# Ledger of designs, part 20: miniprotein binders against SET domain-containing protein 9 (SETD9)

Target 1, 299 residues: SET domain-containing protein 9 (SETD9), of Homo sapiens (Human) (q8ne22)
Amino acid sequence: MPGRLLRGLWQRWRRYKYRFVPWIALNLSHNPRTLRYVPEESKDKVISDEDVLGTLLKVFQALFLNDFNKQSEILSMLPESVKSKYQDLLAVEHQGVKLLENRHQQQSTFKPEEILYKTLGFSVAQATSSLISAGKGVFVTKGLVPKGAVVSMYPGTVYQKYEPIFFQSIGNPFIFRCLDGVLIDGNDKGISKVVYRSCNGRDRLGPLKMSDSTWLTSEIHNPLAVGQYVNNCSNDRAANVCYQEFDVPAVFPIELKQYLPNIAYSYDKQSPLRCVVLVALRDINQGEELFSNYYTIVS
Key: E = the ipSAE of ESMFold2; O = the ipSAE of OpenDDE; V2 = 0.75 times the mean of E and O plus 0.25 times the DockQ between their complexes.

## First folded at step 9 (miniprotein)

Design C11 (from C5 with Y36M E38R; at its last look DockQ between E and O 0.43; V2 from the best seeds 0.62)
Fold by OpenDDE base, look of step 9:
Structure C11 (fold): chain B 299 residues (1-299), chain A 80 residues (1-80)
Amino acid sequence: as target 1 above (299 residues)
Amino acid sequence: SKVRVTIEGSDPLKIREIIDRAIEIAEELGGEVYIMIRGDKVYIVVEGLSEEDAKRLAEEIRKIAEELGVKVEVKIKPEK
């Protein structure tokens, strides 16, 4: 029966040829080494870590406020100053809505994509790629993405350079490699999904989730958590986004960690959680597909 | 019932095949799957199964492991 596994791997390979994976370069000596090379010129952050953090906090706070009625258990564990902050923010939001919309007091919980649109002026979602062989892509579904905006996050389990990813790497087109050799497994299926869920379960503090696991589902709570589906640029499709590394600061609000689509493989209290965000290189219109500036170094 | 699988072996492709199939069957049975990897040892835990489904999963994993020539230890424990 080995021929079905090889055919399944090869069919997956054809679908994922636009998602360059470092392990493919190691195991398939005959295919051009499609290393995800971040050019050295891309060492410079396109936006500051403060701008990344500010965007994530703004989005996650809006998601938290939108779902506030379901946050009661989390709120019970928070300091009174933090509870009061969210109550005040809700009161201001409700006053603003009452000033604009006279009639319908329906506390309509918006979809996460609608919250993203209201917060950032755009939304993104996964859809069928315009590249026939790529399978899924990510599109601007609504609004305009301005240059320098955080447009997505690359979800997944974060592995330090010394941590073994051996079993997870086999056949896995969703491994992202950072410049320092940190790896992010953005695969939403099989062993990678189970590893992520296992780490999520390990790090959970009662009602406090330390990461988002909903990106593994059809009903995502963090609408940015689709970055693993962004296809690489080609000669026919110029890059409109880049990847940027972001270390989550220790002071990151504990109630907002539930929206972080990343988790450390090993629990190390000293290591910051590495995230990878996608940043717009230009203004991106509604209906455009996101294409990343991963250069394939054909070495 | 809880199923605990311990996989040991030198062939990573065969180990990965057991892992993938164990996850697939466990998810089809509606079980909650957890994994821990420690060097060359893989530990899978499946929770939320009936006693019957736990027995079925255990037997299917043993058969897969035998077919692949991989050493597995499969234990069923009652959920406490």
Scores: ipSAE 0.768, ipTM 0.932, lowest interface PAE 0.6, mean pLDDT 84
Fold by ESMFold2, look of step 9:
Structure C11 (fold): chain B 299 residues (1-299), chain A 80 residues (1-80)
Amino acid sequence: as target 1 above (299 residues)
Amino acid sequence: SKVRVTIEGSDPLKIREIIDRAIEIAEELGGEVYIMIRGDKVYIVVEGLSEEDAKRLAEEIRKIAEELGVKVEVKIKPEK
């Protein structure tokens, strides 16, 4: 009995030590954006997991097909069951290359934000926030966002409880806390950026990307992956989106994983990959900035 | 050349400062930076540097660690 009691006390102390006291003591940043938190009363899902999945698959499939001329090396490494879904398009691509050699046929590829608009009827992008001193924000740049639409994704490295986020958390306003204690580090700079890239490289199978790293760059491939810049609501700005947690199912198409802007810190976990989407609480017009019903806990 | 850095210590702000500066210098030199954190140890690997730049990075990291009183291990290895 004494060994089991001592171990239980040690585990509680270790968890409390890292979760509360060290984080508060180590936050020396001027930035008011600190650890983001979702209150328990806001945990009800606005739309089903099936609706989230369907939206992501629709957008990711459109992005994949738009960039298909660059996907052939990736497809060559996949099982025949996956390649067969694209066999007719591969045949057309070969014929199209022959026609382009005579240079009288124009082939166009749309920008990712145009694909988003064509697929969902709206597009979003980051820009300077309408709030003074808030830095960046996220705006509806084109179209109308209907109530219940998935409008963005919160990118970043996903940490289970007790995984090492300690150094990443220092002065970091982009850590999102899920209801069950899972953390997502959405910071696109410094140590956070390097950690994400390291995990992405670890999980890569040759040219096969198991997650999207382009949200860390100036040329993003998944235009939904800007959610870390959505500002919290205030008395002057009513919320128009909420955060909704989503676990990626095991059957998610492997060729589309390259667009998931999240990656697990630990390799070979049995838990599904956690993603966080932002869902519209009402219709949102072109030109409006997104504001979440979540607020930052300021240390 | 490949530079391996192992950082170990008890002052998290000083360790974080070394990490931040190591990343900054390595990217400035055009190196590919990888990081892994296990327990209280931080491992940084920088790939794609010339032998000259790898030596410069190692010297800069050792200088910063000495200024902060943090022990680091820095090794330079051929790639592959």
Scores: ipSAE 0.598, ipTM 0.885, lowest interface PAE 1.4, mean pLDDT 80
ESMFold2 (binder alone), look of step 9: mean pLDDT 80; pTM 0.749

Design C5 (from C4 with V15I; at its last look DockQ between E and O 0.50; V2 from the best seeds 0.00; counts 0 for: pae E 4.6 > 1.5)
Fold by ESMFold2, look of step 9:
Structure C5 (fold): chain B 299 residues (1-299), chain A 80 residues (1-80)
Amino acid sequence: as target 1 above (299 residues)
Amino acid sequence: SKVRVTIEGSDPLKIREIIDRAIEIAEELGGEVYIYIEGDKVYIVVEGLSEEDAKRLAEEIRKIAEELGVKVEVKIKPEK
């Protein structure tokens, strides 16, 4: 009699473990391939938060200037000091273009991945993984990635510890677990996509976007925002990147927030926005696939 | 047209089924889906639908909710 009750509870728990996450937020992952296992040696940061910030600002500013003709509404809402900064930067670029290019080249807008290459000396993109049964992976498509470079960002909706993650965890291999229990849902399909888009629309202030939603589409504006497709290392594939957590500081330029591929699930402004970057563990050559330095746990 | 679905006080697994179906239909119809959670209420909003497609979506959502035993409120706000 007692065994029947215990077996019923065990089977209900097993069903939830593998198929469902209760609405009360269990924060469990069901796909071991994307399940983060944090080895003790990866707790230390490879580069400083200042270096991460500097890299992101450099890339985002370059993306903003490349798309400047579409930024007029945003610029109209910014302080004059900020507008003057971009006008000065644009004037310097136009002087260089006048000296080095003809007009048909001057009117061309570069693709975001080309801007990444011009800014960091390399570019990355998703493509079919070199692993036989794996889906997508991330590759260095151009240039050479130096050791310690920020190579990618893990996109998605950010859930604080104990916040409800519904519905989004059911059958979702793209849940990233931070060291302190913060979760990032990097799935670009289904309910995960809808939740991110809803939070993005919630936080928008007129023309000012507080996050990047284009990583959910076929035309991404931040080419770093492909980290959800970086596969884990294995005995057959040595790691060449690691994950590093980064909290966005309050001083982050508001006009550049449109390129942050993360958004907080709740309005709790007392917690900084969590981002996760991928950092190169060694020099990475053109054509190489990225593999993270974490082990997969099979449940 | 805009479709708003309001769900309150239901089994989370049943709500997930309604959400998944709403997303499938809305993407087939070319609509944009938004989800808002406020207290114990879940709101599903679909924008960018024709009047006929909005009626189809509303009918399918009501049908699924009835099958699951979930009470829903579905409102359509037509384009001016």
Scores: ipSAE 0.173, ipTM 0.678, lowest interface PAE 4.6, mean pLDDT 77
Fold by OpenDDE base, look of step 9:
Structure C5 (fold): chain B 299 residues (1-299), chain A 80 residues (1-80)
Amino acid sequence: as target 1 above (299 residues)
Amino acid sequence: SKVRVTIEGSDPLKIREIIDRAIEIAEELGGEVYIYIEGDKVYIVVEGLSEEDAKRLAEEIRKIAEELGVKVEVKIKPEK
């Protein structure tokens, strides 16, 4: 029945207006009001790569410590110095909690969003967008996001400029394009989901996961891994976040790679893993929806 | 049982339709789905299926491929 497929595609197309995809860039070139032309000069990172790295390490270490009892297999593969570091961090955390809370020693594992809140002073989650046609959005659920904070990560399979994304790109609204032409497929469904899982399976070293695949599920381990649902700014909704590219350094802790919501399509040992983070352009209050400025660098 | 699907063809939209439907059926059957794309060839591997579900998946994929006029090779292998 051809009419239902066309309606589904058209309803999807309406939802796609709020998500920048390379094919939307081609079609929105006809609608000058929604494309903020960013001059090529605004290639400037809003925050340093060190600030991005420091934030990710802080969050991922807190997630790792919160789930420490489930990390026994991973810990068994780590150097003793790394094990001792995490044991010492747990001992300090337990002493701090004992000093603040005279009460019950229940090692309550917190939810990832609660860990994010404790670590960064805010939490983010997916909810129904205030933009009726957008479907899902991302909101500050708790706390205050300060200006310059990493508020989310754009999850997905990372494709180099020369890598074929042909089948994955068909009708896909979740392809992010980096400035250098690196692509990130943040689609959590169908072929894109399966491609990501296939790459995740390929790169897994026994108990060591080289990427987070839980962003494909309802039970996410990395609460930042929702950036693909951040809607674009509009005339009525100014951007409060921007995208920033971040290459994962080679020295990134192997035990924390399990929280990276990105994986390379091809295994190239020489290429750094590209991530894209969302950075707050201003202070963002609890209950606000995140709106990105898609800087279409029109080259 | 393991199902291996090899898809070859010139129409990328039809190939994508087979991929999407194969993934859907395989996930509904509780199979673990993997995909490998090598140029013009698409390999889908489904693991964790019963022999019956593997046969069902194989037949459904063949039927979809026939309906779309796309060449597919579907092999069922016992899991070792």
Scores: ipSAE 0.758, ipTM 0.927, lowest interface PAE 0.6, mean pLDDT 85
ESMFold2 (binder alone), look of step 9: mean pLDDT 80; pTM 0.746

Design C6 (from C5 with E24Y; at its last look DockQ between E and O 0.34; V2 from the best seeds 0.00; counts 0 for: pae E 6.1 > 1.5)
Fold by ESMFold2, look of step 9:
Structure C6 (fold): chain B 299 residues (1-299), chain A 80 residues (1-80)
Amino acid sequence: as target 1 above (299 residues)
Amino acid sequence: SKVRVTIEGSDPLKIREIIDRAIYIAEELGGEVYIYIEGDKVYIVVEGLSEEDAKRLAEEIRKIAEELGVKVEVKIKPEK
């Protein structure tokens, strides 16, 4: 097994060309962990933090307006200037919305995936992977993803370098390691799910939700929050997305935090919330599966 | 009904086993599980159970804790 694993890693390194892939000295334990690790060459940001922020605000505002009739408790907590902004944005949309409402009226006019398409010009969703052994994957379902677009977000509970992660690290293939040692647990099952929900409930301020918990369910509200199901690249499947870390600025609109699929493990942490987006490395056509540039480290 | 489990000063691997088995049973019964850690105490809270299912869960958790040699306090509370 050791010789085969090292040979497999060497073959992947050779197929990546100019990418860095460390040869890993593996020490198998009774309860091995699997970590997602970004290669050294992939540390560079493809797009600016301002472009990431602008994209997230654009998508989250569209999701908020689509679900506006269910936001009344949140709106009552906001300054009138912010509330008026959303009412003005809805008034601009009334031409199209009135026509649809006169014909067919639903609790939410569009599904989140449709809002993503209308906002960014493409949509993504999880489905059975084209790789037989991989289970789920993420696909471009509509439109074309241009090079440099934000296509997904890696969800989960965020742990700082020295924070305890027991418990969740044992047998967990969804732990993402950021460059500075911050960890994101993207597992939507078991203890990982429970910890995320507990932190979400802890941080809620009345009607104001400080994170999105719906990525843990079958009916997600943020359609970008499927990044934990993006499979790693392989010898015959080059990466078409990369990970890019993003710290949420303090100015982030409080009413839109309900769509951030990340939450800090520590309640009283003053560090900015870390998010991770997936950014297209090339144009990605409708029907293609997403593959990311990372390697698993067993510890 | 709500089931609350309190665990103090125990082997972390045994706590993990209790948590994993409690989650499995509670989700099989349709309950929603929460975990809180405060100091050296671990709290497992399961909501959304009938009174009978809460009794079943409490009994099963007590049996698991006895098998592992872990002290637990299990209480059943009415929900609001």
Scores: ipSAE 0.071, ipTM 0.617, lowest interface PAE 6.1, mean pLDDT 77
Fold by OpenDDE base, look of step 9:
Structure C6 (fold): chain B 299 residues (1-299), chain A 80 residues (1-80)
Amino acid sequence: as target 1 above (299 residues)
Amino acid sequence: SKVRVTIEGSDPLKIREIIDRAIYIAEELGGEVYIYIEGDKVYIVVEGLSEEDAKRLAEEIRKIAEELGVKVEVKIKPEK
């Protein structure tokens, strides 16, 4: 009886539209998250690109080692020098763990948030914002975030200034604007989700993923890939993080690109992949919500 | 079965409405959805559907397009 399923889908879509359009309209009205941008006054990077890169490499290498047994197909495509590097790192980690954990069963794999905590001394996750109108927020779930730490990444499809984002921009509160006019669509739903997946599929080299798509799911591989849910500061909630632009260097390890929560809209081999990271402006304690100092351009 | 939708039109809000509905229906049918935007043309490709679900998706997209007054071409291809 095909007509009942289609009526059910249409009723669910009407309910979904009635959740999306009023939620977009209500979120546009209560928190005009139209365009997030880095203020021109914040031209100065809070930390060096080298510090950003070093943090990302440290986290992504720890993620890659944690699920190493699932990386066999990727490892098969890597040079022996790279395979040996990871084998040596695993051997050192297992020796260090054996020295410390003489008592507890070696968990063979940790959750990405646990790897983040072990690697950086803190973890972050999405939760309900302390700002009722904001819906989701990002919190420090464990540990202490030190000042100057990379605390999150803004995920999404990266558009050059000349690239059309017209259909994706309609009712989209998750577009981030860089200083140079590069746009990042951090929307995890609808057209934006499908665009990101399409670009990810395009750029995939067999088992080698050129970006993380798991930020579109409930099972995120990169626990930093939650930056689109960081709320703006208010009079009652001072900023504790800022946005910083980061161009992924051409020498970025190909096996670690699977954790990059960004992908270029167009396949341009010459343009570096723009990322946006969130950097702690102060020490941030466990249980604190992240608040950014981005200006919302109310157009 | 693979469904290819080509959307052409001058009203971007209506085009976006078709895109959003097509994506929603395709995902609810368990299809893998891809989108390609080439100027004024939007291509939606849905993979992994049964022949029956591909026909259902195609017919529903045609109805939405007719309702909105937007030109849509919907082709079903067998997956090889």
Scores: ipSAE 0.745, ipTM 0.926, lowest interface PAE 0.6, mean pLDDT 85
ESMFold2 (binder alone), look of step 9: mean pLDDT 80; pTM 0.751

Design C7 (from C5 with L13F D20E; at its last look DockQ between E and O 0.68; V2 from the best seeds 0.00; counts 0 for: pae E 2.1 > 1.5)
Fold by ESMFold2, look of step 9:
Structure C7 (fold): chain B 299 residues (1-299), chain A 80 residues (1-80)
Amino acid sequence: as target 1 above (299 residues)
Amino acid sequence: SKVRVTIEGSDPFKIREIIERAIEIAEELGGEVYIYIEGDKVYIVVEGLSEEDAKRLAEEIRKIAEELGVKVEVKIKPEK
């Protein structure tokens, strides 16, 4: 029933605190009061923007090299110095792999999760949550996550304040609110999926993909793009990750944008693309589920 | 075949109902769905349907819109 949808959404929001964002702000424009926000006292982010950028570049470059045989059209659009850089990096990677394998055996393409492990020393994946009623969760499947590591990204369409999110927001527990009111819709189903796909097609420049759409599918290319399934902490489960906002710099390598699991709703170069990463608050062991404290980093 | 739907109306809950049902039907038929919202209009494009499935989708959307009293325009075009 359309007229009773708000009541059902509010009750659902109360029941699913592990995944719910404060959806109520999406409805405050109907009954105009300013969104009140109380900052926590903090001086710094958990890690620097440079550390976030460096981690993403390292992972995305490794993913690009692993899929190099399918990157020919993209490479043809790049300056020769950039192509030479990747050919040099591929030669080093090939040499390192041969030190561990038979001389004549050809190295097969690794799965994205294995590339994550080889690059960062750990891997994460979604699976059934250890919390009975929480549905899916995200787990450290291999390795050890050190404190301060970027462990995941929150995927989805990015909306500036007052951009049209009404249809997407109804019954949608995957809307993330940034500190400045920017919203990210991480739902991989329904109208949210279709909106993301439409924006992705709009922004494509020939062979150059300007965002990753594979997080909407069962075969994801960026293994970090599972952050929408990280459950909130509870009395029984202390948080081990926090969210940290990151604006993609204008100089971000264009050939690596295909791995960014975010896209702006409006095609407008006026604002940088907002991404959100999840950062480890402590060392996290293999087999542990990730739990976030949605309101931990506020200033 | 490509199906293009233009939705006009003032009741956002009825428009949302049409959008959701259009997406569900189109994806069950194996179509790829795209959406664009501009001003008071909603545009839905469905690609990759057979001519027969495109006609079925168009008729289902028109029927749903009539039941809800919402104005829609539905066109079927060859993709290439």
Scores: ipSAE 0.409, ipTM 0.802, lowest interface PAE 2.1, mean pLDDT 78
Fold by OpenDDE base, look of step 9:
Structure C7 (fold): chain B 299 residues (1-299), chain A 80 residues (1-80)
Amino acid sequence: as target 1 above (299 residues)
Amino acid sequence: SKVRVTIEGSDPFKIREIIERAIEIAEELGGEVYIYIEGDKVYIVVEGLSEEDAKRLAEEIRKIAEELGVKVEVKIKPEK
């Protein structure tokens, strides 16, 4: 019996070598993993916050329009100006489709990955990593990712530097640490899953979801919400993506918050919601696995 | 029926284990699971259970707590 537990632990430890684990970095002498994804020297965002925001709004608006018939309850709570905006956008989309597709089958709804592809010219999904020991990875499934594109989001509960994450942190390979010490727990299982759901339930305003919880399921509404499965670069696999911190502006459309794969652990009205996006460092072709540059700050 | 579990203890690994096992059983029973962490106290709330499943969950959590040597308080309340 003990040999299976040890093998399971050892396999988990091997998977940990490709993912950020703050507390394991202290114990793994051979590959000191950075507690920080962004090198202290590269304080510079790869793309502007405006470009991040513009991409997220474009994707989330396309997702919202694709599911528009299911958004009736949310729409009922929105100002008439916002309803009219989405109706006008749908009318334009239907006119554009009628002009391009002389073909019969108006698919009334697309899969989120298809919406991502139509919106950004590429799609991403989880699959088995080319690194056998890593388990899951993230791949470009369709299209070409251009350099500087937002390719994914790191989902999870957002903890301020002073907030306790102790129980959630034990053996969790999915904690991301921001430069300022904000933590994001991207674990889709166990305590971390339930914590996220609890926060999601807390912040829900009737039909208005303040975050996406579908990244915890097989039915992902936000196809970008897979960033926790992006493996680290290695000597054999150069990084093709980096992480970038993004604070959600207060003016973020309330109807689109349902697609944000992040939620604050505590309800602080004053703190912006921290997200982490993955940005392409180069053009990435269809079929390529995403590899992030975890800069090892050897302190 | 609503199950409220209060977990207290000094060993964070044992506390984590009981939380994970309690969540697993509650999800298997089809309950809606919520967690609240307040300092040294962990509260698990499970909603949507039958009276029978609530009793079953409560008993299983007590057994796990005894096995781990973790102090738990388990309360069952009727859902209104």
Scores: ipSAE 0.608, ipTM 0.879, lowest interface PAE 0.8, mean pLDDT 84
ESMFold2 (binder alone), look of step 9: mean pLDDT 79; pTM 0.746

Design C8 (from C5 with E8T S10K D11S E38K D40N K55E; at its last look DockQ between E and O 0.52; V2 from the best seeds 0.00; counts 0 for: pae E 4.5 > 1.5)
Fold by ESMFold2, look of step 9:
Structure C8 (fold): chain B 299 residues (1-299), chain A 80 residues (1-80)
Amino acid sequence: as target 1 above (299 residues)
Amino acid sequence: SKVRVTITGKSPLKIREIIDRAIEIAEELGGEVYIYIKGNKVYIVVEGLSEEDAERLAEEIRKIAEELGVKVEVKIKPEK
């Protein structure tokens, strides 16, 4: 009887139907209602990878110089040309402090948040969210964030697509999904914390740290590394930042890698390290909480 | 003392339960936890424990693993 064969074909079609969801349809169905639309002319102000790199290098260099006395073991492994570069930068910085006549700043190490403010004109930090149900959030604590500025980084262990992540994905709300399927686990607790710490220890070359593990602690060295606590936008809170993916170039200064709050799960040299930054969609005033739009970058 | 745990098995949920419990206990005891996942084995290293706390952690891990039917090997060694 032909009914058995027809029933078998229908069941295969049914399984096929549930196995596939077009990315366009999935993206549209999961996007929140937003004011963003496809304009007749481009109003998209997505910053370039070069601008992201420039900002990170500027901030990380300032953090390194601020902590220079504690960098002696790292400096011992660097070429003399690199050491003299930082000695020259310290000489210029010393001259600038003397010109400003601020004698109290000559002998002290500033907090990382103060370095961020002095470098970018603003600072951010986590605090209790203005949304009761959200727990923690991230706020502009000082200064003004101009449109297009890098305001934060999403920390965590980076998994290439097709790399295993069982264990870590179970009950984990801090998984960030990049557009190409790369995942970042920004959870600072439990197995996620331990995996990150272990990868950080694996990649360490004596005194050289190839990533920042301090975002897992109460005393962070990179004040940008709070992006996992930026809440998503809602009807009551319009987005003021977006996520932007950034691959770290091979020429990235090795002494500054200690401030990258990301580390690859696999010790694999074929792929660049993926980072994710948060970029201001508009000017953001002191005291404002950051809210992200996830319709194209976050699932 | 340093505690080294090797977990062998194919049940991700059972292994995850052992890992989560080990991390919880080790952090309550003030130990620093590291994990290495290689093939079908999971390695947990806990540093900075007293001998007494290391023995307690080892006992708890062996107990949980036995209840779940998961093979573990637990070694304790001095830190130097």
Scores: ipSAE 0.199, ipTM 0.700, lowest interface PAE 4.5, mean pLDDT 76
Fold by OpenDDE base, look of step 9:
Structure C8 (fold): chain B 299 residues (1-299), chain A 80 residues (1-80)
Amino acid sequence: as target 1 above (299 residues)
Amino acid sequence: SKVRVTITGKSPLKIREIIDRAIEIAEELGGEVYIYIKGNKVYIVVEGLSEEDAERLAEEIRKIAEELGVKVEVKIKPEK
């Protein structure tokens, strides 16, 4: 019996070698193209936090408006100024659509990927990686990703440097490590899935979800919440995206928190929610697979 | 019925194995699974089970715990 478990772990290890977080700092010498050199004084940011925030707010507002009829319970808890803002935005969208499309007034709720495309000019989705051993990858499914665009989010439970991830870390290839030692468990299975759901349930305020849990399902509400499946670059596949840390500001709209694919392991009111976004290093065409540079070396 | 599993042990690998199997069985039974970790104690809570499925889950977890040599306490409570 023990030989099958070891073979299963080893086969999993072979499949996940392209997703292994930089604990392989020891093997960095063999793959210099997988390294990003960042000056010590350089914030390892390709775009500003304001640009990240602006993109997330734009996407999440578009998702919220697209699903507005299902947001009635959330809307009931919001100030009238916020309700009026969304009503006005819907009225403008409906006027714009009426000007462009004369006939079919069907308030067709679009798929999240279609909303992403309409909002950002591109869409992304999970598919089988071009790397045979990597399993899943993330592709640009439609449109053009411009350089500097937020192309994905790394979903999962956020652990502070002092928080124990001991059981969750065992055989888990989906643990992202931030520069400050914050960890994000992007595993959508087993204990990691259940931990995320438990935290999501804890922090829920009636109809107000404080995080997206749909990234754990086949029907994702946040189409960006696929970043854990972005494979690492190789000698044959240069990085076209990088990771960037983003702390969710305290002023983040409460009605849009339902789309944040991250949740804190412990509820600390003083600590900002850490997210990790993926940012395009170049223009990325339709049909391209996303390849990240996992290795930021502060030079 | 609500099932509460308390896992305690010395082997993190064995504790992880029982957690993984308990989650799998609970999800197969259609239960809503929650986990709370406090130091060396793991609490799994499964909600939404029938009384029969709660008993099945409890018995299967006990068997797995015995096989692994992990100490578990399993309590079934009626959902209020």
Scores: ipSAE 0.758, ipTM 0.929, lowest interface PAE 0.6, mean pLDDT 85
ESMFold2 (binder alone), look of step 9: mean pLDDT 80; pTM 0.750

